# Designs tried in a protein design chat: VH-VL binders against q9umr5. Part 261

Target 1, 268 residues: q9umr5
Amino acid sequence: SYKPVIVVHGLFDSSYSFRHLLEYINETHPGTVVTVLDLFDGRESLRPLWEQVQGFREAVVPIMAKAPQGVHLICYSQGGLVCRALLSVMDDHNVDSFISLSSPQMGQYGDTDYLKWLFPTSMRSNLYRICYSPWGQEFSICNYWHDPHHDDLYLNASSFLALINGERDHPNATVWRKNFLRVGHLVLIGGPDDGVITPWQSSFFGFYDANETVLEMEEQLVYLRDSFGLKTLLARGAIVRCPMAGISHTAWHSNRTLYETCIEPWLS

## First folded at step 11 (VH-VL)

Design xa74 (framework fv_acimtamig)
Fold by ESMFold2-Fast, scan of step 11:
Structure xa74 (fold): chain C 268 residues (1-268), chain A 123 residues (1-123), chain B 106 residues (1-106)
Amino acid sequence: as target 1 above (268 residues)
Amino acid sequence: QVQLVQSGAEVKKPGESLKVSCKASGYTFTSYYMHWVRQAPGQGLEWMGIINPSGDSTDYAQKFQGRVTMTRDTSTSTVYMELSSLRSEDTAVYYCARVGIPFSDYDFWGDYWGQGTLVTVSS
Amino acid sequence: SYVLTQPSSVSVAPGQTATISCGGHNIGDKSVHWYQQRPGQSPVLVIYYDSNRPSGIPERFSGSNSGNTATLTISGTQAMDEADYYCQVWDYRTYVFGGGTKLTVL
């Protein structure tokens, strides 16, 4: 009766992070088959995002094949970027709702303790020197580091985000766009009190310009050029925006009101 | 620099409630999970539960479900552990410990520990 | 539930190498963390993620983890190393601690 749900975790996470989400789904949609993928858990979440995409792809193929009516994806934080790439590289995905929980869809530019743990002497102003090197691009967090003061380096060096967003040309761009556009609904969730995703509007495809002024999705070149289908999806009525204040980064998967308001309606 | 300072020793009677505090300093309090571990006299370490950086999500060991509550006060950088319906078997040293990876509740290890709070439950 | 097995005690002479084992099914696929607890003191992290040493922990402390056994090794053991040592892993929804090993230096 209910479509299966596949959950993809974020940086330094595992299936354990989603225990409350699973309880909510079981209460409101009993009998739903929920698979939380325990791949690239903990510090393995630092592996390059293309490596993670390949591993998650191998895991989701049999689940999708068994569900002719379709599946839903719930993808948290960094996991939302994995899911963006999955929807583009898979010629045969049957995803109905792609629910993105506070994912940095246009990238990250903020001082967080993740960065201090990995690069103790780095600041957000100088991290571009590490992240936009070949060595830095071997770390997932650098794959979506988007320094608005060095956008030229981001466009040239990003091996992942700039490519999936169509910000730099790729031979597969047309096929990736066609594949992504098969999604039924793109549900974007995020909010100002997240405290990690910077700017928080990145979860809604907004991002900083060179003066650190946030420009929303409709002002982004990727939207205006319809590089991977955002403008087409919006015109189709397929994009849902669900911002919520008062929710911290580690609580998106464990807040009942958030679940009932932003997630539950899309789990047909 | 990182320091966790716990409240002082307490003596309680069976049926009463215990509330231990753990005040953090020397780091960004709202970036780390915190967990509580206890140790009965002459026994090993026993995990009680974990609270997220913002204090709005918790998970407790099955043994303590229904009796334990963990909270945070971000204005004072303090974590609390409250245990109700105390029994003599709850006599132990209670420790708070910071999880070693920012914003992570996976494969967590205690990189800094409080000095411990001895709680004696006797009638 | 997952179980970690440690010997209850280990004795070594000063200056000799002490080894403390931590047994668990396929523990090599997990990350093992080690704590030292001296009498009357709180636990101190001495090894994390199998073999990494926190700042301030002497180089004589090392760790390994493969197959069904993780090992804490203390080279040139000193009297100050007398303590209880606990191994620890994360397993679904809980911290799993070993029973502890009392190290005696005599």
Scores: ipSAE 0.728, ipTM 0.877, lowest interface PAE 1.6, mean pLDDT 92
Fold by OpenDDE, second read of step 12:
Structure xa74 (fold): chain C 268 residues (1-268), chain A 123 residues (1-123), chain B 106 residues (1-106)
Amino acid sequence: as target 1 above (268 residues)
Amino acid sequence: QVQLVQSGAEVKKPGESLKVSCKASGYTFTSYYMHWVRQAPGQGLEWMGIINPSGDSTDYAQKFQGRVTMTRDTSTSTVYMELSSLRSEDTAVYYCARVGIPFSDYDFWGDYWGQGTLVTVSS
Amino acid sequence: SYVLTQPSSVSVAPGQTATISCGGHNIGDKSVHWYQQRPGQSPVLVIYYDSNRPSGIPERFSGSNSGNTATLTISGTQAMDEADYYCQVWDYRTYVFGGGTKLTVL
């Protein structure tokens, strides 16, 4: 039998967004128990990511308990960060494949309509004033806002991304690394035509330097220092990178070709 | 200034197809989902379906499955809704409606609506 | 399927408060949106997310949602408020409208 699949949605999203994915999984892996978690939907997805992590943890624990052989996680967009954090705080998770579906794993620094809607009076260059404030960190989007021009503020004020990345020292860094390394495979999916994740390479742990030059995962300090286990995972062949062009952000979970190429191989 | 301008009224025969267009302006066309809703004369609003920003994903109401097709043309900022095998009961005003939040097809509903397109199906 | 129930009609005198209900099982757990439709016109969003007003909507429009009932309230009702009002929610695999309420300003 196939391992259960747990799906976590993204910002302003819901379990309904994955109706096509469910169909694909059912067709290719009949009998698979797929649970799309219906938590923090819609505007509730703006709640602090740690709160979301706790909620999703409560939901996945029973599922994992009933699946001693292991489970797969498919986590979309903001959900990918939630899942990474989840795997970092859980010392007893049994995740085989962690599929990060177009997630801003290294943060977001985009000036998109998404951002404009949330912060209509702010450009990305000025958003640090909001996101790195105490009240700003009460919003999920600010929890992974990564301003390359204000690294000091990011490191000191980010209450989520800087912590799960091990970029800021904290007492749980070693344990979180250990926990995260329990994952069998880390499948990173994203692409240049996403239009939301900025830079799109963030889905592969790439990101801007101080000159807004995009550096790849292997050039990142978190990798070089193996702060949360990326270097270790790569060394043991546990990281899969699946870039795909021609897919917009809202289509990652609904594209059959993407599913067959980047998702399906890791559901067995 | 967000505007949705729909195509003009149509008269159809049973069995034919209708295709209504909705031209969008005043915002980033490729950032918002679009709904289609219809309203029969003297009746309430009925959801038909939704299309994502890129046009590569759609979701239709069960009632219209197999008869409705929604498409987008980004070059002209236009959304289309085609309904085939028309019946007399398909006589209605058809509306396009933009979802009120970018890149989302959940919770938020239509914050801007087209002017409506009357389609009359009669023998 | 999920059903939203609205009264078919509500009447109010000018200057008085109009209340339009939208009933649904545990509707309080959903986000309710309200639309105004004047005769011969397109629907206009007047309330989203239970109680938020879009830009341009008068403050006399307000919304609430709890339990099994969402409510649209129009204080100081004016003649121009005469219209059909629809509540709407998202439910699994569908978007659901209420049957509509005709508000008459006497």
Scores: ipSAE 0.110, ipTM 0.679, lowest interface PAE 2.5, mean pLDDT 93

Design xa75 (framework fv_acimtamig)
Fold by OpenDDE, second read of step 12:
Structure xa75 (fold): chain C 268 residues (1-268), chain A 123 residues (1-123), chain B 106 residues (1-106)
Amino acid sequence: as target 1 above (268 residues)
Amino acid sequence: QVQLVQSGAEVKKPGESLKVSCKASGYTFTSYYMHWVRQAPGQGLEWMGIINPSGDSTDYAQKFQGRVTMTRDTSTSTVYMELSSLRSEDTAVYYCARVGIPFSDYDFWGDYWGQGTLVTVSS
Amino acid sequence: SYVLTQPSSVSVAPGQTATISCGGHNIGDKSVHWYQQRPGQSPVLVIYYDSNRPSGIPERFSGSNSGNTATLTISGTQAMDEADYYCQVWDTRTYVFGGGTKLTVL
């Protein structure tokens, strides 16, 4: 039998967003128990990510308990960060494959239409004024806002991304690293035509330096310092990178070719 | 200024197909879902389906499954809705409506609507 | 299927407050949107996410949603407010409209 699959949606999404993915899984892996978590849907996805982590944790714990052989996680967009945090705080998770589906794993810094909608009077260059304020951090999108030109503010004010990355010292960093390393495989999916995740390489733990040059995962301090286990995971062959062109942000969970190439192989 | 301009009125016979266009302007076309809604004369609004920003994913109301096809042309910023096997009860004004939030087909509904396209199906 | 129930018609004198209800099972847990449709015109979004007004919508329009009833309130109703009003929600795999309420300004 196939291991259960747990799906976590992204910003302004719901379980409905994964109707095609569910169909694909049912076709290729019949009998798979797929649970698409219907939590923090729509505007509720703007709630602080730690709150979301707690909510999703409560939902996945019973599922994991009933699946002693392990489960797979598919986490889309903002959900990918939620899942990474979830795996960091859970000392007893049994996740085999963690599939990060076009997630801003190293943060977001772009003038996307999402950003324009949420903050119509702000450019990305000025959003640090909002996102790195106490009230700004009450919004999920600010929890992973990563301004490369204001690193000090990011490191000091980010209440989520900087912590799960181990970029800011905290008492749980060692334990979170240990917990995260329990994952069997980390499958990173994304691509250049996403149009939302900025830079798109963030889905692969790449990101801007101070000159907005995109550096790869291996060039990131979090990797070099193995602050949350990326270097260790890579060393043991546990990281899979699956880039794909021609996929827009809203199509990652509904493209059959993408599913077959990047998702299906890790659902066994 | 967001605008949705639909194609003109049509008269059809039973069994034929209609295809209504909705040309969008004033915003990033490839960032928003588009709904189609129709309204029979003297009746309420009826949801037909939705198409995602890239055009590669659609969701149709169960009532129209098998008869409706929605497509997008990004080069012309136009969304199309085709309805086949027309019946007299398909006589209605058909509307395109933009989802009011980027990259989402949930919660937020249509913040801008086309002017409507009257399609009359009669023998 | 999920059903939204609206009164078929509501009448109000100019300057008075009009209230249009939209009933649905646990509708308070959903996001309700409201549309205004004047005769011969396209629908216009007047309220989204229960109580938010789009740009250009007068402040006299307000919305609330709790329990089993969402409510559109029009304070100081004007002749131009005479229209059909529809509530709308999302429900599993569908987008549901109410039957519409004809608001008459006497």
Scores: ipSAE 0.523, ipTM 0.836, lowest interface PAE 1.3, mean pLDDT 94
Fold by ESMFold2-Fast, scan of step 11:
Order: C-alpha cells, then sequence, then structure tokens
Structure xa75 (fold): chain C 268 residues (1-268), chain A 123 residues (1-123), chain B 106 residues (1-106)
C-alpha cells in the first residue's frame, strides 16, 4: 500500500487549492490516504511562521504516528518553509519524500501583488524598512523576505528563515540539522515562469547576490558550510531537482505533466 | 478604477451554447482568480466556477461539470464562460467577479463584480 | 450539502437598526462575506471575513459571526440601504450563498 501524503498549502491558500493534485494521486496511486491540512487558511496564512509550524506540528504528529512505514510531504509555496521547519523541530518525524512545490527556500525579493495588497505604497526596494522591524516579523511574508541589498539587516532581524537556514546561529541548530537529515528525499520543484517566487531559483536554494546576480545552491554559504544538511543530502543522492518551464505560480498543484514528471515518482 | 465589463445580453434556443466575456481593467489581470456566478430571475446567487490567474486551472460546481468551460486571454485581459446544451432553466443573469486576494482561490469574496449579462433561453 | 438560512425579508423604519441573520451549522468556524444587491444591479461586497468593511462602505455596516449564526447589522438605516443581502461561505469544494434577505425601509 502507499504511504500517506500530507499536504501543506501556501500564502492565502487552503486545501481547496489541491483538488486536482488529489485527483492525480487517486488516479496513479489509488488507496493513498491524503490529508490536506486546513490550518492557517486564507488571511491566517499571514500569521508568523513559527506559530504556523507549531500548529501544523500538532496536526501531523498523529498522522505520522499511524504510519510506521513513513509519510510523504507535499508543501506548496510558503508551505515549503513550514515543512522545512517541521523537519528540523520534530525529533521523531518519519518523512520519506519532502516535495517542495515552488517554495522560496532562500527567501523572496520581488514586487508581487501580495505586497501591494498588504502595503499599497511599498516597493521591493523599501520593504526592508517594514519587514525587518519587530512588527513586520509578526507577518509570515516578512519572515522570509530576503533583501540582497540589506543582507546585514536580514541576518539580524529575520526571526525565521535566517535561523532555519543556519545563516544566523541558534542554540538548537545541531539538533535541527540532525532531524532534517532523516528525510529520505528532498524533491525541489520550480521554474522560470512561476511569476511570483523571485528569484525563481530560490525554490532550488539559489538566490541573488548584492548585484542581483543569481548564485546557485552549491555557491551558497549555507550549502558550503552544510549548515542544515544540504551538502550531506546531495552527497547521499537524496536531493532531486525538477525544474519545469511554462508553469505559473498557481498551477504547480494542478498541472498533470508536472505531477507525472516531478511528483508521482516520489510517492511510494 | 477596477472595472469588469461584460458582453451584452443574448437570446438563445434550447440546445445551443453561449459564451459570455468579461474584460478587466485597472489592475494586474494575471494576479487574481475570477469567479462566475449566475442568478435566475427572482432567485438567489449560484456559484458556477473559478479560473486561476494564468487560465490553466479551473474548477466547476458539480451541477455544471461537463457543460461549462472557463478560459482566459491574458493578452486582452478577458475571461470567458461557455455553457453548452442550454435549457430554459439556464435563463439567468451571469456575473463575473474578482477574488479579493491576489493569487488566492480560497474563501471567496467578490470585491468587484461585472455588470451582468442577461441570457434568455427560449424557443 | 452545506446550507445557509436567511430570513426572506426584514423591515425597518428609517434611522432604526436592521439585523440580518445567516444560519449555518458551526458557521462561526467559517468566514462569512456579505453582499448587497439593489434591483437591476450587480452585487456589492459590504462585509468580508465576518466583520471587515471594504473601502467606500459606510461605518453603519458591521458584521459578526459566532456559533451557528452570522449577523449583518446596519445602524441608522437609510432608504438607499433597500436591497437584497446575501451571506456567503466556502465549504469543502464549493461556495455557498444564502437565499437572500430583502431589506425594506419604510
Amino acid sequence: as target 1 above (268 residues)
Amino acid sequence: QVQLVQSGAEVKKPGESLKVSCKASGYTFTSYYMHWVRQAPGQGLEWMGIINPSGDSTDYAQKFQGRVTMTRDTSTSTVYMELSSLRSEDTAVYYCARVGIPFSDYDFWGDYWGQGTLVTVSS
Amino acid sequence: SYVLTQPSSVSVAPGQTATISCGGHNIGDKSVHWYQQRPGQSPVLVIYYDSNRPSGIPERFSGSNSGNTATLTISGTQAMDEADYYCQVWDTRTYVFGGGTKLTVL
């Protein structure tokens, strides 16, 4: 029988966003128990990411406990960062495949309508003034805002991403790394036509330098220092990269070709 | 400033199909989901379906699956709703409505609505 | 499946407070949105996420949602508030509208 699948949604989403994904899984892996978590839906997805991690943790514990052979995680957009933290804070997770659907793993630096909706007069160049304040860090989107022109502020003010990426020290870093390394496979999915995740290579742990030139994962300090285990996972053959062109941000969970190519092979 | 302008009224015979357009302006068209909702004369609002910002993902109410199709043309900022195999019960005003949060299909609120398109189905 | 129940009509005198209910099983666990529709016009959002007002909607409009009943309240009701009012929630895989309440200001 197939391992259960747990799905974690993104910013302003809910389980409804995954209706097509569930249909695909049912067609190719009939009998799979799929739980799409309806926590922090809609506007509640703006709650601080550490608060979301706590809530999702409470929801996944009983699911993992009932599946001794393991579970798979499919985590979309902002949800991929929640799942990153879950894998680090849970001493007892049994996740086999962690499938990250277009998640800003190294952060976000883009002028999106999410920002215009929240801060109508702001631009990506000045959002650091809001996000790197204590007030701004109470919003999930600011928890992974990564301004490459103010990297010193990001490192000092980010209450979530800088810590989970090991870019700033934390007392639990060693334990978080050990826990994360228990994952069977890290499946990274994303592409140039996403239109929201900026740079799109953030989904593959690439990111802008101070000149807005993208440096890929292997050139990042977090990889070179193996801060949370990326280098170890890659050496183990546990990282899968599945880029696909032609897919917009709201279509990663509803494209059949994407599912068959990048997701289906990892759902044992 | 945000406007949704729909195509004009139509008269159809049973068995025909209709295609209603909704042209958006005043915002980034490719950042918002769009709903279609209809209202039969003297009746309440009925949800028909939703289309994502890029037009490559849809979901339709169970009642309309198999005969409704929603599409988008991003070059003209226009969303379309086609309904086939028309019956007299399909006589209604058809509305397009923008979902209020960018890139979200959840927990709908229609922050802007089109003016409506009256479709009369009679022999 | 999920059903929203509204009274068919509510009548109030000008300047009085109108209260329109929207009943649903555990509706307090859902987010409720309210629309105003004047005859021959398209719906207009007046309340979203239970109690929030869009820009341009008068302070007279307020909303609440708890237990099995969501409520739209219009204080100091004016003739221009005559309209049909619809509540709406999302449930599982569909958007559910109430049957609508005709508000008459006499």
Scores: ipSAE 0.728, ipTM 0.879, lowest interface PAE 1.6, mean pLDDT 93

Design xa76 (framework fv_acimtamig)
Fold by OpenDDE, second read of step 12:
Structure xa76 (fold): chain C 268 residues (1-268), chain A 123 residues (1-123), chain B 106 residues (1-106)
Amino acid sequence: as target 1 above (268 residues)
Amino acid sequence: QVQLVQSGAEVKKPGESLKVSCKASGYTFTSYYMHWVRQAPGQGLEWMGIINPSGDSTDYAQKFQGRVTMTRDTSTSTVYMELSSLRSEDTAVYYCARVGIPFSDYDFWGDYWGQGTLVTVSS
Amino acid sequence: SYVLTQPSSVSVAPGQTATISCGGHNIGDKSVHWYQQRPGQSPVLVIYYDSNRPSGIPERFSGSNSGNTATLTISGTQAMDEADYYCQVWDSSTYVFGGGTKLTVL
């Protein structure tokens, strides 16, 4: 039998967004128990990510307990960060494949329409003033705002991304790394035509340097220092990178070709 | 400013098809979902369906399944709604409406509406 | 199917407060949006997410949502506020409108 699949949605999203994915899974892996977690939907997805992590943890624990052979996680957009944090704080998770579907794993720094809607008077260049405030950190999107021009503020004020990345020292860094390394495979999915994740390479743990030059995962300090286990995972062949062009952000969970190429192989 | 400009009024016979256009301007066309809603004379608002920013995904109300087709053209920033096998009951003002939050179709509704297109179906 | 129930009509004198209700099962757990439609015009969003006003909507418009009832409140009602008002929610992949309430300013 196929291992159960747990799906976590993204910002301003819901379980309904994955109706096509469910169809694909049912067709190609009949009998698979797929649970799309219907938590923090819509505007509730703006709640602090640690709160979301706690909520989702409560939901997945029973599922994992009933699946001694392990489970697969499919986590979309913001959900990918939630899942990574989830796997970091859980010392007893049994996740085989963690599929990060177009997630800003190294953070977000772009003038997207999301930002324009949430912060109409701010651009990415000055959003640090909001996001790195205590008030700003009450919003999920600010929890993974990564301003390459204000690294000091990011490192000191980011209450989520900087911590799960191990970029800021904290007492749980070693344990979180150990927990995250329990994952069988880390499947990273994203692409240049996403239009929302900025830079799109963030889905592959790439990100801007101080000159807004995109550096790859292997050039990132978090990798070089193996702060949360990326270097170790890569060394053991546990990281899969699946880039795909021609897919917009809202289509990652609804594209059959993407599913067959990047998702399906890891659901067995 | 955001504007949605729809095509003009139409008169149709039963069995024919209607196709209404909605040209968008003043915002990033490819970032927002678009709804279609109709309103029969003297009646309330009725949701017909939604199309995603890229135009590759649609959801239709069950009532219109099999008869409605929504498309969009990025090059012209235009969304289309076609309704086939028209009946007298399809006489209504048809509206396009932009979803108020980018890249989302959940729990959000139209912050901007077209001026409406009257379609009259009569024998 | 999910149903939203509105009164067919509400009347208010100028300067008084108008209250329009929208009933739905556990509607308090949903996000409610409100639209104003003046005669011969397109609907206009006046409240989103239960209680938020879009830019350009007067402060006299407010919304609340709890339990089984969402409420649109118009304080200091003016003649220009005479219109049909619709509540709307999302439910199980469908967008649902109330039947509408005709607000008459006497």
Scores: ipSAE 0.587, ipTM 0.849, lowest interface PAE 1.2, mean pLDDT 95
Fold by ESMFold2-Fast, scan of step 11:
Structure xa76 (fold): chain C 268 residues (1-268), chain A 123 residues (1-123), chain B 106 residues (1-106)
Amino acid sequence: as target 1 above (268 residues)
Amino acid sequence: QVQLVQSGAEVKKPGESLKVSCKASGYTFTSYYMHWVRQAPGQGLEWMGIINPSGDSTDYAQKFQGRVTMTRDTSTSTVYMELSSLRSEDTAVYYCARVGIPFSDYDFWGDYWGQGTLVTVSS
Amino acid sequence: SYVLTQPSSVSVAPGQTATISCGGHNIGDKSVHWYQQRPGQSPVLVIYYDSNRPSGIPERFSGSNSGNTATLTISGTQAMDEADYYCQVWDSSTYVFGGGTKLTVL
């Protein structure tokens, strides 16, 4: 009997994006109850991330309650940030493996086709003017926009990422850290050929400094201060890093080799 | 300027196979999913399937499952649609259409369409 | 499977407002897109996400979507608007098109 799996999609996605992932799970772990949450699908994925966290929390509570042995989370792209917050705000989660599938855990700073489509006249260098306004913070993409050249604005204006990363103080920080540390395994997946997540090392808690040089997780203040438990999890042996080259952003959920290498081992 | 240019008209016999091409230009080919839609003479639009140009993943409408294959060549920014075991009822104009939102296979709106490829299947 | 219902034809006098309906169960919970197709031409997107106009589409084209009916509205209808109009939605794993409406401008 396998633990149930809950899947949280990304920006402009729905459960349809995971049809191949579900086939792989069914083949290797037949009988697994997999629930792909159809909340905030398509355009609704632009809703503020705290609103999405609230909705996904309401959906996962009954699933977790029915599985006393625990559940696994597979959270893709933007969905990985939703799952980060879920694990922090839930006092009673029973998540064993949290599988973060190419998610911008330290934020995003890229000139992608998403940016060109949503803000045709904007570039990554000037998007901070929109994202760090009160209006911009009503959009999920801006909740994790992390401009390394305007870090002071990011720290003051980010209503989501700076708070869940412990980069700005919050009254609930101690409780959020305790809750997050209940997770059995933090499985981080990503790679250099993703093409959307910028820098791709954001999926492994690395990020740009002010000169756009990538500093890895162990050099980040959030890790060094153990703001939400990364250093504790690493010391516990609970962090798994699974980088893979050759995989584009929309292929993480539909590549069999990736599934067998990085996901399958963590679906007990 | 975004352009989708399809291969020319074809006449086929029942039982043969069809392969239509759609060459994309003016945008990042791998950032947008591509649909194939057909239209029989005097009839409405019918969805055939979708292809992810960057990941090789596909999905086909149930009616065409087992007969259709969609592929792509990133070096030429071209998608292909192959339809086998042709019948007279497969006579139609075949269109490729770019999904209007990058990196998404959720909400279809064809923001750019090819000019269409007329395929006539007759004995 | 999911079905979209459109009237087969709609007639309107020049300068009048044309209304084309697209019926579907709880269609208001879906995103509706609209295409214009002139004889011998490929479809052209005129409305996406219920009410948004692509660049180059005149302001006289508008859309709405609520309950069980989505509507394409063309104000000040012109002879050049004569065409077939198709609505389209995503339904779980399939893209569904309406049967099309032939708009005639007298």
Scores: ipSAE 0.754, ipTM 0.885, lowest interface PAE 1.5, mean pLDDT 93

